# VH-VL binders against UPF0128 protein PH1314: the designs that were tried, part 12

Target 1, 225 residues: UPF0128 protein PH1314, of Pyrococcus horikoshii (o59052)
Amino acid sequence: MIKMLEGYYIIENPGVVPAERRFRMKDLKAWGYDLHLGTIEGERAYFISKTGERHEGETYIFKGKEYHVSRTQKEIPENARLLARIIIERGNPYLEVWLEEEDVKFPLTKEDPRIILKRIWEKEKLNQLLKHVRAVGLTTDFYKDNVFTQGIPLPYEEYPPKVRRVLREVKDIHRDLTGFGRFVFQYFGEVDKMHNYRLYWTLPTLHLFDIDIANEVDKVLGMLD

## First folded at step 17 (VH-VL)

Design v2 (from d1 with heavy chain Y100E, light chain D30E)
Fold by ESMFold2, fold request of step 21:
Structure v2 (fold): chain C 225 residues (1-225), chain A 120 residues (1-120), chain B 107 residues (1-107)
Amino acid sequence: as target 1 above (225 residues)
Amino acid sequence: QVQLVQSGAEVKKPGASVKVSCKASGYTFTDYYMHWVRQAPGQGLEWMGYINPSGGYTKYAQKFKGKATMTSDTSASTAYMELSSLRSDDTAVYYCARDEDWLTGYFDVWGQGTTVTVSS
Amino acid sequence: DIVMTQSPSTLSASVGDRVTITCRASQSIESWLAWYQQKPGKAPKLLISDASSLQSGVPSRFSGSGSGTEFTLTISSLQPDDFATYFCQQYNSYPYTFGQGTKLEIK
């Protein structure tokens, strides 16, 4: 949906910000973790460790409990789902991650999503996300100010074709990848091969833990560079 | 199915006017810019301009300013193009054509064309 | 106005031939170029957008390439259905402009 408001264009999909989301092994690995099957205090469990920190056959103590690694998983088990949600406690966001095998829930971690997102974005060199993130909660806000020569904002019909394509690609991300999003955009023109624009982009935080979605968002944020 | 159906052929005298209609079906009329393209007999294609049906915004190629007037009726999902002060060199087939996605500048769906003949 | 010049104006070829049609812009249009096919008495049909993106339902024997000022449409193995007139169109700048057309005829 595109709307004109006070010289801004708004691309919005007013879908639902999901409470929880299923993820793949590639996402967990991008977050910096290995998934293990083994025991905790002798009882069968799934648990995580930092990539490369623990190995098959290893027994170790963590926070007063004995862990034994039977097998490091290469994929999420076929009878299980990797799930996560964002919760807010005392005004602070947390990413809760668990594995659900049948009706059994194995807690994996509860961490500040900002720490994990920054780790992912640095490792994957998602520089637009790193530079332009402004807030992380149930949604994540990006703000990019690329104005070097400012004037009256142009109407959409006067945008160069590539700038019009950015807005269409944002619409597609909201429709096809995130289900929810709000993108606010002003364009002031191209001077000396430099596009002059400002944007504000709100996306569901949980979706940014999907590495493929994060890559697409970073790509669109940099499209006019 | 997405379809653009234009009004029938017109034969006119010099100095008259003609209004060609283009009825859209199978999609949300206001979500796509509507262009008009002319083709003189045995000649190539010439972009005339467009209308945004949502707000009625129009843009014309310079050659057609003052000659062509583009309007739309959102309730009838119909675009119109009117030519005034017809001359023999206005004899052509006139197409309406839909933009692919909002305003891309290229056209994925075309009307069947309306032949306008201007003769003395 | 950006002038689009096609070559050749007419091309005679046989079924199975590989054919190439060129389109030149009077100034850079980056990759903002489309190709259309038109048969006599019919509306044009979109084949390719953004210089190289094949439209859904268009046979894969059609391909486009180029950027800046020089663009090509290639049909890798000509079929009877492909005998038509082909137009390029730029949408980089207003007014949008078409090439004069290339008529592809059976030899």
Scores: ipSAE 0.575, ipTM 0.836, lowest interface PAE 2.2, mean pLDDT 92
Fold by OpenDDE, last read:
Structure v2 (fold): chain C 225 residues (1-225), chain A 120 residues (1-120), chain B 107 residues (1-107)
Amino acid sequence: as target 1 above (225 residues)
Amino acid sequence: QVQLVQSGAEVKKPGASVKVSCKASGYTFTDYYMHWVRQAPGQGLEWMGYINPSGGYTKYAQKFKGKATMTSDTSASTAYMELSSLRSDDTAVYYCARDEDWLTGYFDVWGQGTTVTVSS
Amino acid sequence: DIVMTQSPSTLSASVGDRVTITCRASQSIESWLAWYQQKPGKAPKLLISDASSLQSGVPSRFSGSGSGTEFTLTISSLQPDDFATYFCQQYNSYPYTFGQGTKLEIK
C-alpha cells in the first residue's frame, strides 16, 4: 500500500517459526478433542475423538476400522509428548497432530488449520481473532483498519499512554511467547475518545493453537477498541 | 547492575552555560529513553524532557525549550544536557533518569544527581 | 499543565502506624500515576507504577490505589526505613508533573 510509505511503527522479531511444537492436554481440549488409549484393529494405540463423543469401554467402527477405548486420558502420559506441525501441500495448509511415546509415534489427526482455529475461537469467544484474520499458513496474518479520519501518521512519542502500552505488550508477546512476529502500526490520533489506527500482525500459526497465547493475542488486538 | 553515573557539581556565573553528563551501564543504552528531572533546593521535582538515544528524538517541557539541550553519544553510552543563559533560579540538582520501558513515562533508574549552582 | 496536589505536605507518624498519602490531579489521568520515595541527599526511588503496580524489590507493606483524579499511597505498618519524602507523578500527558511531596517524619 502506497499510504504505508508515509510512515509506521514496526515491532519485528526475526525469531524462528517452529517446524513443530509441543502442546499440553489443555490445548488439545481447547481444540475440542479427547485423548484415548485403547486399540485400533486390536493393536495398542492412542487416538482422539470429539469431546464427549466416546467413552471408556466403548467399541466402535470409524472409517472401516474397529476402535476400543480402554482409557480416556486426563493428562498426557509422563513418557509421551503431544506434538503438531503446519504443512503446506499443493497450496493447502494442514495441521498434523501426533503423540510420541518413547520411540513410538501415534498419528492423531491431519486437518485444515483454518477450520480448527475457527472452531476454537468461536468456542473461546476470541472475537478479535475471528474478525481480523486474513491468511493462515505457516504464519497467520491479522489486519485491522480503524481509520476514520485521513491524516499523517504520528510518531511513537505522540501516542497516548494506552497506545504505547499496547505496543509494549506486543513487544513482550514477541519476546516471551512467540519469538517470531511482525507488528506494523499506524496511528492518526484520537477523536472523541476513539483511536484512529491501522495494524498488521503476523504470528506463527502453531503458537495460535496454544490457547493461552491465542487469548493474549486476542486481548491485545482489542485493547484500542 | 544497571546504573547511571552523572558528572560532578558545577559552579557557574549568570549568563554562562553548563553541560551535565550521564553515563549508563548494565543495559543497552539505545533501548531506553533518558529523562531529565531537576530539583531546586528544598523544592519538589520538575520534569524537563527526554531523549531517545536511538535516533536522537527529543521532547522538552515548554518551560525548558531554549534553556536545555539534550544530546547523547551511543558509543559512550552517555546522555548530555546543556543549560544555557544560566540564572540564579537555575540553581538545582539535576537528575538523569531512565524510562522503565519504551516510554512508559515513569523512571526506574536514577543518576546520583548533579548540583548546579549559579551565583554572581 | 496537570497539577498534582499531595496531602498532607507533612506527616508525623510512629513505627507500626498505618500511613496514607493522597495525591489529587487537576484533571483525569486515568491510572497513569507513579509513586517515588526520596531520602535526603539521594535520588528518588520508584515504588509504584500505574497507580497500583508494586515494583520489584519494594516491600509489600507499600500499596497504591485510585484512578481518575484521586490516588493514595498506603504503608500498612511503618518501618524505620520508611521515613522519607514521597512524590506522586503523572504521565498521562506532557509535561509530566510531580506532586509537591509529602514528608513523612518521626512523631
Scores: ipSAE 0.837, ipTM 0.940, lowest interface PAE 0.6, mean pLDDT 96
Fold by ESMFold2, fold request of step 21:
Structure v2 (fold): chain C 225 residues (1-225), chain A 120 residues (1-120), chain B 107 residues (1-107)
Amino acid sequence: as target 1 above (225 residues)
Amino acid sequence: QVQLVQSGAEVKKPGASVKVSCKASGYTFTDYYMHWVRQAPGQGLEWMGYINPSGGYTKYAQKFKGKATMTSDTSASTAYMELSSLRSDDTAVYYCARDEDWLTGYFDVWGQGTTVTVSS
Amino acid sequence: DIVMTQSPSTLSASVGDRVTITCRASQSIESWLAWYQQKPGKAPKLLISDASSLQSGVPSRFSGSGSGTEFTLTISSLQPDDFATYFCQQYNSYPYTFGQGTKLEIK
C-alpha cells in the first residue's frame, strides 16, 4: 500500500513476522560456519564450527564435551532442514540455529544476531546495510539521510522515473521476499545530479540472514547513489 | 483478466461537451493510474494526462488544460474524461490506458477506444 | 516538450527480413522509452519497456536497444503478424510524447 502522510510515503506489507525460517548451506557459509556430522560424547550429532577451524577426522574438547568430526557437509543433508529463529531474552536478541533431521533437532548455535549480521555484511561488501543500520531486534531498522538541500517534499507523481522505480522495488521486496516490511520515504528533488531524499526501512531481522535478500535490500538502498 | 471497456461512439456538434467512460475490471482500480490518449484520424498518438483514482490527483498535458477534465468513480471502478467546447479538430479516437505498476509512464492495458466525431 | 522522431515513416519488407526502426529524442531520455505495435482499428499493444525489456508474451524476434537520444526496435525475422504501425513513447518527462509512427507493410 502507498499512502502520503505529511509529505512522505509509506510502503507497507502488514502481517506477522515469521517465528522461524528455513535456510540454505549458502547462508550458513555466509554466517561463517562449517556444518559437521559426527559425535558429541559418542552420540551421533550435527554441529558447527567456525569456517576452517575443524577438519574431518578431528577429535576435540569444546565446553567440556568431546566432539568427533566424521564428515564435513558440502550441502544440507537431503533429509534435513536448516532452521533459525530470533528470540528476545532479558531484552537482548539471539539467533537460534538448528538442524532438523526428520523430527530430531540438533541445536547448532545461539548467538547475538548483530555479530553475525556484521560478519555477513562485511564479507559480502553490503556497505549500505553496514552504514545505515540503526537497530536490530525482531525487526531491523535502517535510516538513510541523503538530504543536502532541504525543501518541500515532492509528491510521488513528480518523482523522476528512477525514484518511482525504487518505491516499486521496495513493494516487490515486501511482497515476494520478506512478507512484512515498512518503508517511509521523502524526496526533495535532484540538485547537481544528486538525489535529495530521506528513508526509514523496517524489515524482519530473520530474513536478513538470507544472503540473497540481504543483497537485494543493499542494492535498493544504494540505487539512487 | 484485466479489462478496460469504454463507452460507445459519440457524434457531437461544435460547442457541445462529451464525457467518455472507461470501466475497469480484473484488478484493484485504485492501485493503478489511468491515462487518456487520443488519436486523430490517420494520425499518431497523443498523451492527454492521467488521474490517480486513489485521491483523485490529475495531471494534464498543457494542450488539454481547460479542454479535458478527468475524474473517476471508485465505487464503479470507472474513469471519465470530459471534453468541453468541442471543435472539429477534436474528432479522434480516445483511449483509456493503465500503467503497468503504479505510475510507470507506459501502458500495458488499453481500452478499445471511443470515437468522438464533431461535425455540423 | 520532448519531440520523438521516428524513421522511416514507411518501411516495406518481406517475410523473413530483418527490419530496424529508429526513434530519436530531442533531448536525453536515458532509457525511459517504450515501443508499441498498433494494427488498424485496434488499440496499441505494448512490446518493450525501458528501451530493451521485452513484455511478457511478445515474441523473442522483437528486441530494443539504445539510450540517451537514439533508440532502435529490431524484428529479426519478420512474420506475417508483424505488419502494423509501430510507435515509440518516452516517459522521462511530462508531457509524455509518442513518435509519429512507422508503418511496416508488405513488399
Scores: ipSAE 0.625, ipTM 0.858, lowest interface PAE 1.8, mean pLDDT 92
Fold by ESMFold2, fold request of step 21:
Structure v2 (fold): chain C 225 residues (1-225), chain A 120 residues (1-120), chain B 107 residues (1-107)
Amino acid sequence: as target 1 above (225 residues)
Amino acid sequence: QVQLVQSGAEVKKPGASVKVSCKASGYTFTDYYMHWVRQAPGQGLEWMGYINPSGGYTKYAQKFKGKATMTSDTSASTAYMELSSLRSDDTAVYYCARDEDWLTGYFDVWGQGTTVTVSS
Amino acid sequence: DIVMTQSPSTLSASVGDRVTITCRASQSIESWLAWYQQKPGKAPKLLISDASSLQSGVPSRFSGSGSGTEFTLTISSLQPDDFATYFCQQYNSYPYTFGQGTKLEIK
């Protein structure tokens, strides 16, 4: 849906932000973790460590418990799902991550999502996300102010073709990748080969832990640079 | 299936007006701009302008300002183009054509064309 | 107004030939260029957008290239169905403009 209000355009999909989401080994690796099968205090478990920190056959103590690594997983096991959700405790967001093997839940980590997102974005060089993130909760807000010369806002019909494409790409991301999203955009024109615009983009935080979605959002944020 | 069906051929005298219709089906009519393109006999294609069916915004090529009027009826999913003060050099085939997505500037679906003939 | 000039105006070729049609813009249009095919008595059919993006359902023997002011449409191996008139169209700036057309005829 595109809607003009005082020279702003709003592109939104008021879908449902899912409570939890399934992820791939690719995503867990991007978050900076290895997944291990082994034992915790002698009992069979799945657990994570920082990429490269622990190896097959290793036994170590972590937070007062003995861990033994039997096998470092190359993929999420066929009978398992890697799951995560965002929870808010005392006003602070947390990413809870677990592996569900059949009906058995193996907690993997509970961590500030801002720390993990920054790690992902730095590693993957998603510089637009790094530079423009403003808030992280159940949704994540981006704000980009690229106004060097502010004039009267232009209507969509007067946007250069590439600027019109930005709005279409946002619509596609909301429809195909995130389900929910709100994008507010204002364009003032091109002066000295620089596009003058402002944008606000609200997306579901959980989806930004999918590295492919994060990449697409970063690309769109940088399309007019 | 996306389809644009235009009204039938018209024969008019100089000084008259003609209104061509373009009925859309198979998509959300208000999500796509509708363009009109003219082709005189044995000649190339000329972009005339467009209407945004959502809100009625129009843009015309300078050559057709004051000559063409583009409107739409969203309840009927139909776009219209009216030519006034017809002259013999308005004789042409007139096409409606839809943008691929919102306003791209190129047209993935075309009507079959409406021949308008202006003669004494 | 951006003037689009096609060459040649008429091209004679045989089935199986490789054919190239050129479109020149009077000023840079980056890659905001489409190609259409039109057969007698029919509406134009979109072949290529963004200078090189092939439309769904268009045979892979069609390809487009170019940017700035110089663009080409290539048919790698002509088929009988390809004898038609071809138009380029810019959508960089208003008014949108078409080339004058290239008629591709059987030799």
Scores: ipSAE 0.631, ipTM 0.859, lowest interface PAE 1.7, mean pLDDT 92

Design v2 (from d1 with heavy chain Y100E, light chain D30E)
Fold by OpenDDE, fold request of step 21:
Structure v2 (fold): chain C 225 residues (1-225), chain A 120 residues (1-120), chain B 107 residues (1-107)
Amino acid sequence: as target 1 above (225 residues)
Amino acid sequence: QVQLVQSGAEVKKPGASVKVSCKASGYTFTDYYMHWVRQAPGQGLEWMGYINPSGGYTKYAQKFKGKATMTSDTSASTAYMELSSLRSDDTAVYYCARDEDWLTGYFDVWGQGTTVTVSS
Amino acid sequence: DIVMTQSPSTLSASVGDRVTITCRASQSIESWLAWYQQKPGKAPKLLISDASSLQSGVPSRFSGSGSGTEFTLTISSLQPDDFATYFCQQYNSYPYTFGQGTKLEIK
């Protein structure tokens, strides 16, 4: 962050990074999974598979256990919640996903969130996120350097209207979508019809698994291009 | 509700100064830029400048540099505009107007206006 | 400075009429344009921002369009409450500037 020592505009919300988050079927689908109701080793269970890999009525063995697909769910059951959390174990991040139906917890998967995010972003063509992501943990860092001519960073009041609009969008995302976030911004003016700027954006990783939030963040990151 | 209430009408002699106040209520005063706009009798609107109550940053139209001084008192949620060296052509209704959000450049809430009359 | 020119300066219309007011900028202001309504003895009221974004509480009969140098404010069906003076304002660059106004009066 040495480059930021010359001054910057910061938008930071002191919210809480959620320990876990509830998701929708559309999110799970975006992650590339189908949700199934059936049996594992003869016991009623919910489980997932990659999209299109398993079908209703199918019986298969996975990791030494017998799975039977009774039904592929179109929606999360009304009495159930799809939940996920990010955990760091021995230096590695994991996304744990499970389904809670009343008082019963059904584990669905535990995977590297970086792999899943990459898959989502590629599928959804979220090119800003793909290009500018730098680190993924409990929070995710994005860095974008579009500085062609360095100088003294301009104050907020000297930003063009479009640039101020972007910062307002960031503010609104923090307020309305993520609760937590830190956006650091330097602007050096417009050169050859291009905005000359640098940004660093930290967001809760779990919120990026919300496909709507991911799309909005990607949109904002690309607004000055 | 969000409201801006300005001080009353002023009658001044040429060469005098006048300070107009604008009291804000119904919102966090420091979260919004405050603009000033004047309107001469029977004429259009003229943007004068703005102040950021958070930090006190000001921006003036070139025409009003040296003429208008914008200040604010956060403890009183009040913005002030002082006009110096008044001339007859400074006769106008002066409005304070809240910027809609983080210096959008347009104004969603207006004071009722303060009539300043300059006459010998 | 960016000069904003409205047309017409005065417009006479009847209740129920479709009314269009034009605002032209001396240079491109992209979509950074607002419209205000002002009645005699009252402060202006914000109607539209960003050329076409209708403010909350403003009747849907009001609409804005345009980009670059030419913009329009349209009232689809004029109501008695709509007779007033209308101003456009650019906020593309400093200083912010207003059009000279369009007085909409009853025919």
Scores: ipSAE 0.853, ipTM 0.947, lowest interface PAE 0.6, mean pLDDT 96
Fold by ESMFold2, last read:
Structure v2 (fold): chain C 225 residues (1-225), chain A 120 residues (1-120), chain B 107 residues (1-107)
Amino acid sequence: as target 1 above (225 residues)
Amino acid sequence: QVQLVQSGAEVKKPGASVKVSCKASGYTFTDYYMHWVRQAPGQGLEWMGYINPSGGYTKYAQKFKGKATMTSDTSASTAYMELSSLRSDDTAVYYCARDEDWLTGYFDVWGQGTTVTVSS
Amino acid sequence: DIVMTQSPSTLSASVGDRVTITCRASQSIESWLAWYQQKPGKAPKLLISDASSLQSGVPSRFSGSGSGTEFTLTISSLQPDDFATYFCQQYNSYPYTFGQGTKLEIK
């Protein structure tokens, strides 16, 4: 939906932020982890390690428990789902990740989502996300101020076609990829081949752990550069 | 199922007015700008302007300012284009055409056209 | 106003031929250009947007290229259904303008 409110355009999908989300091996690898099948204290389990840190056949001690790696997985097992959620504890966000094989849950990690997101964004060279993130919780906020020459904000009908396309791309991301989102945009015109605009973008944090969604958001944030 | 159906052919005398309708179906009428395009007999296509059905904002090509008036009835999902003070060189086929998404500037769905003939 | 000039005005060709239609803009329109096909007595049909993006349902023998001021529509192997008039249209700046048309005729 595009609406003008108090001199700004708002592109919004007010859907429900999901409590948990399923992810692919591609995502886990982008987060910097290998998935292993093996044992923890002799009991069959799935667990993770940092990419390349542990090898098949290795036995090691981690946090007082003995781990044995039987096999490093190339894909998420067909009878399993890789799941994650954002939990707020004492005002701090955590990404909690687990593998669910049939009805059995295997905890994998619980970490500050900001650390993992930064790792992903640096590795994948998602520079717009790195530069413009302002807050991470159940939702993640981006703010970009690209105003070099300010004037009266233009109405949508007077936007250059590329700028109008940015708003359509945001609508599509909210509709097709994230389900929820709020994008606030103000455009002042092009001066000296520079677009002058300001934006605020709120998205569900879990979806930014999907590497394909993170890529699309980064592309849209950079479209007018 | 997205469809634009225009009103029938019109024969008018110089000085009269004509109002062409364009009824939309199969999509949310207020989410897409509606354009009008003219084609004189044996000639090319000429953009006349558009209306945003959400709020009624209009833009006209300079040639048609004061000549064409674009309106819409959102409850009927219908756009209208009225030509005033008709002259013989207003004889043409008039198309309504929808942007692909909001305001793209190119048109993925067209009405069948309405022939307006202006003769003595 | 941006003037769009098509070349040639008329093109005669046979089924199976590869044909090329050119559209020139009087000033840069970046890639904000669409191509339409129109058959006699029918409304135009959108073929290509953004200079090179093929519309859903349009046969892959159609392709578009170009940016700035020079644009090309190519049909790789003509079919009987392709004999029509073709128009380019810029949407970089108001007013939106069309080329004068290229009539593709059977030889």
Scores: ipSAE 0.643, ipTM 0.864, lowest interface PAE 1.6, mean pLDDT 92
Fold by OpenDDE, fold request of step 21:
Structure v2 (fold): chain C 225 residues (1-225), chain A 120 residues (1-120), chain B 107 residues (1-107)
Amino acid sequence: as target 1 above (225 residues)
Amino acid sequence: QVQLVQSGAEVKKPGASVKVSCKASGYTFTDYYMHWVRQAPGQGLEWMGYINPSGGYTKYAQKFKGKATMTSDTSASTAYMELSSLRSDDTAVYYCARDEDWLTGYFDVWGQGTTVTVSS
Amino acid sequence: DIVMTQSPSTLSASVGDRVTITCRASQSIESWLAWYQQKPGKAPKLLISDASSLQSGVPSRFSGSGSGTEFTLTISSLQPDDFATYFCQQYNSYPYTFGQGTKLEIK
């Protein structure tokens, strides 16, 4: 940490970390879930199951309640929104997912976001995210250390064009995709086409559950390798 | 509309100095690097250097170190380039040019150019 | 310094022609190359960045290709407005350098 006092380039966008955000069916699918319309204890409800685990017409007991699958949804209903939030309870993070149809809220799941993210990233082969994630809360921290030779950090103007491009991509991600973000970057030069650098990247956790955003972040993290 | 407006033509004697101005409008002046490029009569383009208006960092081509001095005034959204010890071969059109985005290295907006003529 | 060499220096063509201009770098510049159009008495205009990225507002008849040391600017169907001088510029390394230019004239 003391090495940070030697200087760094910071890209920070003071946007808002969303309390909740809307997601698409493709995101839910990426999370490994199917969305069903049916009944819970005879009452109309939306609920989820693991992909391929349940089928239309099926009746089953889950956690002491009777579920009936009337229809497996291919899309989020037009009059509904898939929503999620991150909450911290007694030191544990949770991803809470629900569906709002008009004025009715249907809870879908409450799970450890770390488990779900790991599953998503493994499935989608997002290896940078898997390797460099450090902490998951309301925001997620990534740390990447590619420093082979210690030295004094160079100024931005001395970065190679590719490195500057990466930083511009980070800027654009913050601007266009996440609204909020902190990217801290130290660059120590290039030797034999290998970049010596260190980075910290803090992003809203909810945005990483957007599969397109996750892919973009993973891509950027790997651009200097 | 984004535009750069440069100062008028200059005629100078050898050994004199000249300061060209480049006023920016239509965008946040401090968010973009400003480059300077010259073009001698009937010749190609020659990159001279750039300034980051935010902080004042400058980079010069070796050829123009000691010849050109780049400065900026954020309050006036204006970049300046001063040429010293003018010689006949400094006769050229001088352009200010905005870097497209965080020092991409290419220029998307150009001033109209300032003709500097050095003659005895 | 990286030397940028354009060919040809002068090109005569007719409206409707397909024309290609080549730019060669003395060493690899990856894809860090821009193309400019300049008309007499006017400032250069950026056409293409990163070797092949067409700038907004530039007609689609313009295209760029290449990487490493050899690059090309192509005009698929020459229009009257296209007669001008064209320059390539590398921004891989300091100092940034331009080609000597290619003057596209009416045949």
Scores: ipSAE 0.859, ipTM 0.949, lowest interface PAE 0.5, mean pLDDT 96
Fold by OpenDDE, last read:
Structure v2 (fold): chain C 225 residues (1-225), chain A 120 residues (1-120), chain B 107 residues (1-107)
Amino acid sequence: as target 1 above (225 residues)
Amino acid sequence: QVQLVQSGAEVKKPGASVKVSCKASGYTFTDYYMHWVRQAPGQGLEWMGYINPSGGYTKYAQKFKGKATMTSDTSASTAYMELSSLRSDDTAVYYCARDEDWLTGYFDVWGQGTTVTVSS
Amino acid sequence: DIVMTQSPSTLSASVGDRVTITCRASQSIESWLAWYQQKPGKAPKLLISDASSLQSGVPSRFSGSGSGTEFTLTISSLQPDDFATYFCQQYNSYPYTFGQGTKLEIK
């Protein structure tokens, strides 16, 4: 955008976007799933269902296969890891989730990450993320436009303390939580205690599936409201 | 360890100039703004301004515009503050002080101070 | 410029005492206030930022409170090492300004 060439403050960490990451039961729960140990077609397996949909002891048919829930897990087993990745296939993004126990991989789901994120954000009331998300792929783009008076962007040194704090928070998120990120910020001043600003924020999509990270990002996005 | 080491005491005559140095160590020099604060004998603290070692942006208090010039040498991790047209009332201890983060506005690390005495 | 006024200018107290120093701003500075401790012949030491955030390594007996125009630094139980001059500093707007200082001396 030509207007961006007027100037902006950029906070960018050139870290690596992870191909996959490990998650906690807390995250899986936030995604709206229960983890079950049981059998699929009589074979020992881990599998998931929507929260509260299936119960211990239940046998059911799903997609032509027989599932039996022996136990609904409260925690990820000590000898297991919950893993996920974002993949792009034929123009569509997917969140692929699986559980690795020892040397065995149990696929759990492969779903549109946009649907899952929307569900998470609605449930967790992450309104900034819901409102300002623009694109979801390997990375996710957020755009927030609170520009009500056009002008030349101010330099960082002319930002009020509140605004500088926000940028420091972004810096810290990149450093401590995501490793990778690009935050582009234009500030045009404060009028009647309203900040006039525009921002772009790009983050690894996988990290947004960490509920704590999602909450933190949402908080920061709303700090200038 | 993070520290700022300033140059030694200076005695100058009115009208002269003095340049105080502040050498930083223990951290990335260009990642932090460097402030300058002075303290007249028996008096309080007075903020003079700051420099961003990355790019050299400076901000001066109005009182010190034309009086103080802040510079930095990134290769030496050193900040400089030059005072011109010295007067008796410029007699003070001058401190360099690191901004705690990205221009928070408060200072977490201080130099030991440089006494500048202006007398005829 | 924002004027910072501390009170009292001098305070005499004994070890173990609860001490409170006040800093008043001529206009609202929200919570953009820092407290420093300075001992004779030494540079100031940052104690508290953002009105109430205790810096790492600073004893927990130090605390800060307040917002807007009135702020306080409290030492819950004065220790011998605490006798010094204390300064508040606003960083709400340029130029940054300090209070005139409060000298805490032994009674």
Scores: ipSAE 0.849, ipTM 0.944, lowest interface PAE 0.6, mean pLDDT 96

